VHH binders against o26223. Designs and how they scored, part 72

Target 1, 191 residues: o26223
Amino acid sequence: MKLLWTSQHIKVTVHIDGKVSKMDVLEAIKTRRSIRKYQDREVPEELIDKILDAAMCGPSAVDERPWHFIVVRNREMLEKIPEVHPYGAMVKDAPVAIIVCCDSSLEKIPGFWVQDCSIASQNILLAAHSLGLGAVWTGVYPLEDRVEGIRRLFSIPEHVIPFSVIPLGYPAENPGTRDLFDPDRIHLEKW

## First folded at step 22 (VHH)

Design AB61
Fold by OpenDDE, last read:
Structure AB61 (fold): chain B 191 residues (1-191), chain A 125 residues (1-125)
Amino acid sequence: as target 1 above (191 residues)
Amino acid sequence: QVQLQESGGGLVQPGGSLRLSCAASGFTFSRWDMSWVRQAPGEGREWVSYISYGGKDTYYADSVKGRFTIARDNVKNTLYLLMDSLKSDDTAVYYCARDAFDLYGEEDSSPFDYWGQGTQVTVSS
């Protein structure tokens, strides 16, 4: 399926608390929560395209961009993910999931791919939230059982490492906001 | 119904060894990560060790690292804790716990959803 990049500026209006507002980057960061309950509603391909575009906009070590993305919509596959991911129960309830992977052959500096894929994963979460979707980061790497489980399930080659599974959907919950600011974690000039 | 039943606890001298077992039932054991947790008298619960559902991933608290070994038999639906070089500070009730740890849960919820009744381990001269 060729992702038709239609250049149409889809003005995504996020309906938060009954108000249609444009979500700026700080709003997205501050209000984003893990969402594990989803509506019985399909996610348009256009939104997934935007999310994937955002996922690839983050920095990477020496611009190695080692990330690959598997977009999973198949109901049977979504339902199988919890079998190899004990904390991925919500994936079976999501209309779509993105599996973030690293192609190790693209790695230029050893070990930095984890940071690269983390940035990509976080951008997926932020983009999803800004578009009115809910998502959650379910960790795969570095747990070998989960890595191997996802690898087998999706026939991922040996040189490609599954990093995270991110289910997405229209949210069916509102966990509220968290204040995570901790001034005790800030050190001025020295520890 | 999910059930976890610990066994193998007892009195042992310092430097001794014990093997704890946890019999699991009421769920697909091979699909769940498991942990051992202990609680000493007057102290809070302390995580001891973790094992992934397939047994390939294991983690240990610093206090037991190099002395304890977590293992599992998915055919027998049993979790194990091999405890070597026991010391007095290891005295506690040891619990088998089904791991529900959400790495990105953003909640103050317990990382475990089910516990056994525990087995007493006493290390004393």
Scores: ipSAE 0.654, ipTM 0.851, lowest interface PAE 0.7, mean pLDDT 90
Fold by ESMFold2, fold request of step 23:
Structure AB61 (fold): chain B 191 residues (1-191), chain A 125 residues (1-125)
Amino acid sequence: as target 1 above (191 residues)
Amino acid sequence: QVQLQESGGGLVQPGGSLRLSCAASGFTFSRWDMSWVRQAPGEGREWVSYISYGGKDTYYADSVKGRFTIARDNVKNTLYLLMDSLKSDDTAVYYCARDAFDLYGEEDSSPFDYWGQGTQVTVSS
């Protein structure tokens, strides 16, 4: 599938001939790593669109889809994130970051939005990886200091809860693949 | 350079109390989450408690819940651990540590990037 955009009400076909995103889903899951070092290289908006499309494909409690996403490319804003997030130093070096939020007015069943936003956040990581990007999930919720700091910095209203900040870019590191399978974590029929 | 200096340790009887302090310098203390970590003789390091950079979020290891209280003073750049109902099991060197962990760390991630020299707490029974 190709994304088609028109901003002037003129029929324009935009071809995105990406060979990007050819990766088996199990390979993506097994090889994704947190990436905190990025090349000095822009991430095209077309890739961000694909990542957010993937984020919104996740299931949610009673299909409530409570998520909203803030795309941050402004250098000054990215540089301020470490002021309110102790572990957000790499965000200032990222070409772009995505803030995953919950709009509590969209909740249909209270208390499930954390699972909903976790699914969206993981989909962002996997989609970014499949497109040749590196990303890391920096935590915000449930730490009150971080929630309040991010909300203040990005003018997020009180009924919207910032959940995670995900910087991404073309990777400048390769931490390697892991073998983490542990059969002792598997219980047949009962504990 | 980052500096963390613990004080307030000593010899106490079981059931006693101590207040540990950690003076921080060389970094913006109020922007960093902090922890207390302890190491008993012949054992590995054990995380004790955590406080977020603004002080609104605190967590404790099960072994100290209800007995220890973590606090911070961001004006004086000082971290505290109030220890009550001390037991022999609490005998350890106590370290002030700056949290550098990512919430979703992987095996290469270190939860702490700077430590103090430690202060000895000895609970003699």
Scores: ipSAE 0.509, ipTM 0.794, lowest interface PAE 2.0, mean pLDDT 88
Fold by ESMFold2, fold request of step 23:
Formats: C-alpha cells, structure tokens, sequence
Structure AB61 (fold): chain B 191 residues (1-191), chain A 125 residues (1-125)
C-alpha cells in the first residue's frame, strides 16, 4: 500500500472476529476485565498470533526478552490443568490457553524476569480484549505447588519457569466496569 | 455440601500455645487453597495465614509471623493452625476458610466462599 511506502505514520483498523480491529488504548485498559466464561466458539490462530505478537512487544530488563509461550488447545490437556491449579477450573471450558514462561537461560540480569513476564502477561490480556476476546490471568509463579504441577503437566524443562496460565475465548459474561481511580494514591514531588 | 468445622480454641495464658483444627467435608479438600481468618471483638475479619492446596506455599500476616504455623493433612482433610507465644491481641474467633479467588482478584466480594462457625481463642491470665 502507498502509505506504507511513503509515510512514517500508519494507522491500522480492524474488525472484531476478523483481521483488523482498533480500540483506543485507554479504553482497552479501563474496560478490560477478568473473563471466566466463554462461548463454545474456536479462537482463530490468526488472533492468537496477534496476541502473542503484542505480548512480545513489551519492554524487558536490558532487552533480555526471556519469555516463551505454550499455546494449549488440546481438550484433554486443558481439562487436566485444574488438577494442578485450584482456580483453573475455567481453563477446562476455554477453547485455548496461553502459558507464559521464563527461559532462565535468556536472563541477562538475574531476578528481573518476573517483571518481564508480568509485562508480557498483561499485554496478552489487553490484546485479547482489543480483539473481542475475554481472558483471565491465573497465577502460577511464585506458588511452588502450581509451578511444579504445570511444569510436570506440560513437560517444561528445569530451566524454564511457568509464570501464568491465561485461558481465553469469546466472552460469555460481562462483569461490568470498575471505577478505581483514587487521587489519594497520587503523591506530588514527595510522599 | 461444603462444611468446615473448627475446634481447639480455649482460654490460654499469655505466652501459651494452642493448636486449632478444621475438619473439611463436602469437597475435594486437597484441590483447594485454604486460609485462617480471625475476628477480634468489635473489629472486622483479619486474614491470618494461607496454605496452598499441596502445602508447599505458606504465608502469614505480619502480626503472627514467626509465632503461628499453618499446616494441612490432605489424607485426613484437616487444616491446622499451631499458635505459639500467644498475646492478648490474638484474642479472637478463628475461622478456617476456603479461598474462592485466585491471586489476581478483581471481584469486590470476600476472597473466601466458605468458612465455619469459628472457634474462640482467649488470651488472658
């Protein structure tokens, strides 16, 4: 397209459940909610690709990008997650889940991978929401029972740390918007 | 249905010890994270301690850290709270509670969906 060849500024518009979607970023952040009920509808691989592309756009400590992602669609595997994650019951009903992992061999600065994978996980939630999907971050790290259970279930090697399990799908619920702004949490110049 | 039944409370002198028990039934105990919660006279409920479903992860409120120990027996479906070095500030009704929501909660409701009638702990001489 001529704009891609001759312009430094390119806008992209997408359609929900299609190939191109646009949502104001502040609206996405303010309206995203944890979604635990999903329609019986497959999520196209194209949307998963867009979500993971967004996940990898986050900053990381010294640009180490320690994250890896396991995409789980197999019904039998999804149904086993609640056996090792007490609050992963909705995962069995999701058409797909993404497991965010840290490959510790990619760390350049020890101990910052938690921040790195948190950024990737939040980007997954926002990207899914912008594409008309619902998702929820179910916690794995730092709980040893969950880390060991997920590692065992998905044959994750010792140097790779499962961080979060994020089921997603087209939403079948709407928990509504929260108004959480609290000006008392804002400190000008000092505490 | 889900039932949680606390026992082991009583009157104890400052510096004393107690062991609380919570018998669980009506659900797969070994698949649920559990907590102890307490309520002192005239106050709201205060989270005390947490244990993960397999027992490998434990956390404590700062007010009890180093003095209380949470434990579970997944064969007997029982949750425990071992309380040492008790203080008058520990006087409360103690409840075992089943954690309902994951670490990253966005709900405006209690993080616990079931708890029992509680057991009274009174620390005085």
Amino acid sequence: as target 1 above (191 residues)
Amino acid sequence: QVQLQESGGGLVQPGGSLRLSCAASGFTFSRWDMSWVRQAPGEGREWVSYISYGGKDTYYADSVKGRFTIARDNVKNTLYLLMDSLKSDDTAVYYCARDAFDLYGEEDSSPFDYWGQGTQVTVSS
Scores: ipSAE 0.495, ipTM 0.786, lowest interface PAE 2.1, mean pLDDT 88
Fold by ESMFold2, fold request of step 23:
Order: C-alpha cells, then sequence, then structure tokens
Structure AB61 (fold): chain B 191 residues (1-191), chain A 125 residues (1-125)
C-alpha cells in the first residue's frame, strides 16, 4: 500500500496528516458515526487508496467480488448529485465521494450482490473512520429513482447497478458516541 | 419558507372515498421524497405512505395497502393521497410531511423536518 505520492506521478507529494490508524477494531465499530459536514480540506489520494483496499477485503458470496467503485472528486459532478438524490445535499460539499456499484456480470450466485456491496460499503465507513475521516452511507439501491438517476449522471452501464454513494472528508462535526446495545435482541438457543 | 398545505378532508361513510391534496412551496418539491402521516385522536403519529422524489418508488403501511394510493405532480408541486374503501380506523388528521433523513439514518429526531397543518378525515356510519 502506498502512503506517499512521489514527484514521478502527476500528484503532489503529500504527507499523511495525523496518525496511521492505531484504533482497536471494536472501538472503530462502536465510535463510527455518520458524518455529513466536512472541512474544506483535500483528502489525500493515499487515504482513498487505503479505504478502497479495505473495501475489497470483505467477504463475498462464493468470492464473487462483484463490486466496482467510482471515485468522484470533480466539483461539478458532486454538485449534481442532489439533483438525483434527495438526501445527497451534503455530497456537493464533500471533497470526494465513492460510488459503490455491482457489476452483475461478476455475480456467481444471483441476488447475493446486495450483501456483498453492503459489506464493501461498511468497510469504507470503518476504514475512513480509522484514518480520521468522516463518511456517510447515502442509500441508492433499491430505490428506482435513485438508481436510474445515479446511473444516468455517471454514465453507468446497464449491467452495473449503483448501490450507494458515500461522501467523505475530514469531519466538521462530532455527533458523539451512543450506547445502542439492547439485550432484548439476543435470543439464547431459541427465539 | 417551506410551506405544506393539505386539503380535501371531510366526513365520509365507511366504504367511501376521499382525495387529499398537499400544495408545496418554498423548496424544490421535485427533489424531495414525501410522506403522508396520520394521527388519530389520542394516538401518536402513524406513517401512512411514502413516494420518492420522481414518483417511481411508493410504499404503504400494511393498514392501508391496497386501499390508498399516493401520487405526486412535480409540475404542480402537489402531493396526493387517494383513499378508497375507508374504514372507521382511518379517522385521523392527515399530514403531508417532507422526508428529512435517508434510509440509513442515525438520528434520534423525527425523520420529517416539515409538516403541514393537517386535514381532518372522519369516517363514521
Amino acid sequence: as target 1 above (191 residues)
Amino acid sequence: QVQLQESGGGLVQPGGSLRLSCAASGFTFSRWDMSWVRQAPGEGREWVSYISYGGKDTYYADSVKGRFTIARDNVKNTLYLLMDSLKSDDTAVYYCARDAFDLYGEEDSSPFDYWGQGTQVTVSS
């Protein structure tokens, strides 16, 4: 995994601000919150690479790995997302968004791609959090208006299904941690 | 100034029909998901129906499924609820509501940020 861009690429050299993630995995899961307000600050490409690497580490049905990711940094494209996603207003203010897609031609077991892409989407949220970023999962599938709108906006082919749009950036809010443990949801041996 | 104004309520017999309207202004109506919510006397508010911003996705509470139809006209900025086969249990104030939070919300607050004043529907024999 590359932590730093070199001058041989078209990207500038960037030092990763803050710490390499040292967060315990249980802590990351418990403290991650949906973040919808972002600093006016660029997210280094190195962090996006780490997040997408983590996204692709998830299990999938029969290892089908049906996911594709569109990384959106273009301001004009980000500003158009609210036209096709009613809760995508914060996406236009994000420095970057990741669109998680299913390539249906990669399905080995029909219909399990939703679970597969959900796993990848959650890994994006956790990895972003561990790297000091905030993100939110904005829903696309299964709402037909949103699927069709996102497909049109990003020229996504017919056999590819946009699943989620995940804006991310350095957080400009802190909603705090909540204790959501509910023992009534736990059933020992039987319902 | 977001405004939602319901109309079309009234007194009907069981088995009758009504058509509710909600005129929307002060926001880009065609870019927002919308719902109908009702409140019977002495009860909490009950979600009734949802329609996506383009109208392609509709959902109904089990209590009204097959009897009610939600629709929208994005040219006239109007939300509708067509109610057929009305029952006494449908007696309530019906509110037009704008959906504020996405499907994966982590908010403790109401999923609706703006409400109309409501229109009374009374079903009695």
Scores: ipSAE 0.513, ipTM 0.803, lowest interface PAE 2.0, mean pLDDT 88
Fold by OpenDDE, last read:
Structure AB61 (fold): chain B 191 residues (1-191), chain A 125 residues (1-125)
Amino acid sequence: as target 1 above (191 residues)
Amino acid sequence: QVQLQESGGGLVQPGGSLRLSCAASGFTFSRWDMSWVRQAPGEGREWVSYISYGGKDTYYADSVKGRFTIARDNVKNTLYLLMDSLKSDDTAVYYCARDAFDLYGEEDSSPFDYWGQGTQVTVSS
C-alpha cells in the first residue's frame, strides 16, 4: 500500500479579520518558516506576552529553567544588532526582537542549558507563527564574537549568556511550505 | 562593490607550507564572517575553514584540521590561510568567501554571497 502522501497545500488563509484563527500544534510546526521581512506594523504587547509565556512552558533539565528574555523594541538598539551579528540584517527591520539568554547561576547540570534555551527559542518561533507573526532564529551561542557582541550591546552580565536573537513582526513575505520529511532519517529499533 | 582577491598560491612539495591571503574591499570587513573554500579538479567546492568577524571563532574541515590555520587582520582587511603539512589532496583552487552563513536559513542558498577569483595551490612532488 503506497502511502500517497497527498501534499495537501494547507493554504494558510490568513484571515485578515482580527480573529487569530487557532492553529493546531502540528499545523504550526509544519507550516512555520523563517520570516526575514516584516510589515511596518507594531506587534502588540499582548502577543509578546503570549510568546514569552510559551517560551517558558518548555521542559528544562531538572526544571532548572535557566532562561531569561530581553525584549527589544528600541529602534536604535535593533539597528545596532546587525553590527555584532553578521546575519542579523533583518533585525533592523523588525518591530521587536527577543534575545534568549541563559543565567548560568541557575544551571544545575552543566551543558543542558543549551537544550533548555533551544526549546525556549523554538517555542517562541512556533508561538509567533501561531499568532500570525513571522520570526527567525538567529544564532548567537556558541560563537564567542556574537556572544560578546550581544553582551556588550545590551550590558548583559558575565554570568548570563546570550543564546539567540529572534526578530519578530507581521510577515511581509510568504516563503511557502516545504516538505522536510525524510524517511531515511528514521531508524527502527536500531541504527 | 564587494571585492575579494586571493593571493599566495603556488606549487609546493608534499609536506610544504603556504600562506594564502585575501584582500577584501567594498564592505566593512570587520563585520563579516569569512571562510576559505577550495575546489579540486573535477570535484565540487569544499568548505575548508571559517573565522568569525572578530576572529574569536574558528572552525576547520576534518581534512585540514591540525594543518591549516585561518586568521584575519581587520585593520588590513585581510584574511589568511596558513597551510602546513600540505598533501597532494590539498591541490585545488582556493577561494576566499564572505560568509553569509544563515545558521538557520531554510533556503538552499549558498552560505557564501561573495567569492574571489581564487588562487591555485598545487601540491606535487
Scores: ipSAE 0.638, ipTM 0.847, lowest interface PAE 0.7, mean pLDDT 90
Fold by OpenDDE, fold request of step 23:
Structure AB61 (fold): chain B 191 residues (1-191), chain A 125 residues (1-125)
Amino acid sequence: as target 1 above (191 residues)
Amino acid sequence: QVQLQESGGGLVQPGGSLRLSCAASGFTFSRWDMSWVRQAPGEGREWVSYISYGGKDTYYADSVKGRFTIARDNVKNTLYLLMDSLKSDDTAVYYCARDAFDLYGEEDSSPFDYWGQGTQVTVSS
């Protein structure tokens, strides 16, 4: 039985029309891609609010919710981020970036803050995509130079750890979809 | 134009030491992460070591951990690889590469955007 996996080209019809077509969660997950090119177009505050709301909806260890978010729209600051983040070149072209941080004073169980902030970061990416925006996760932690660079640039207190920088904007590229399903990574009952 | 030029390679006996250098020009060296990559005959390119732009972060492949040390001088625009306790398996062309380390990137794109011409390291008795 040749399971013809018909590569259903999920035409992500980016409905350019103002109606944010409700993307279902599975569609958002499967069709999301890192976007590093953006249109010269501002992102409405309403969309950022929705993205931040989504960022805070993820679980955290013992409900510690250690995350903080810096929303950066200032052009000068966006242009400076690549100076302390070599992979952050696209940030200068984005209309907005979100810096995800951990307040270590809120951590209840050591080490889980990385998972918590990762969940928040992923929710930002998914929410952005569902709203017709493009985004990319640029890693900061655990690279000390990047952590310190971002800390210094944004005057972040010592007890707060910058975790990720996520530029966002209307996409100016379409990298297509990928099928990343690998049945060899699935183990039933035993390895 | 971005330029990377490796030097310091040569023939060495097993257990010997070498120091590789990479001279960088055409970009602000102090703002870029750097890596060493090597390619043995008939094999693919293997990542060897990484250093962040400020030098605070260093990583090594398991095959060279404890034997190799990556360093940089941002004033001299130079990347270094100190290689101790060299083995025959370390024989390769060693390349200096500018690193665009994409943490959580989905693209199989090479994390490196520029490479030098390489320097030959031969470990032979």
Scores: ipSAE 0.652, ipTM 0.852, lowest interface PAE 0.7, mean pLDDT 90

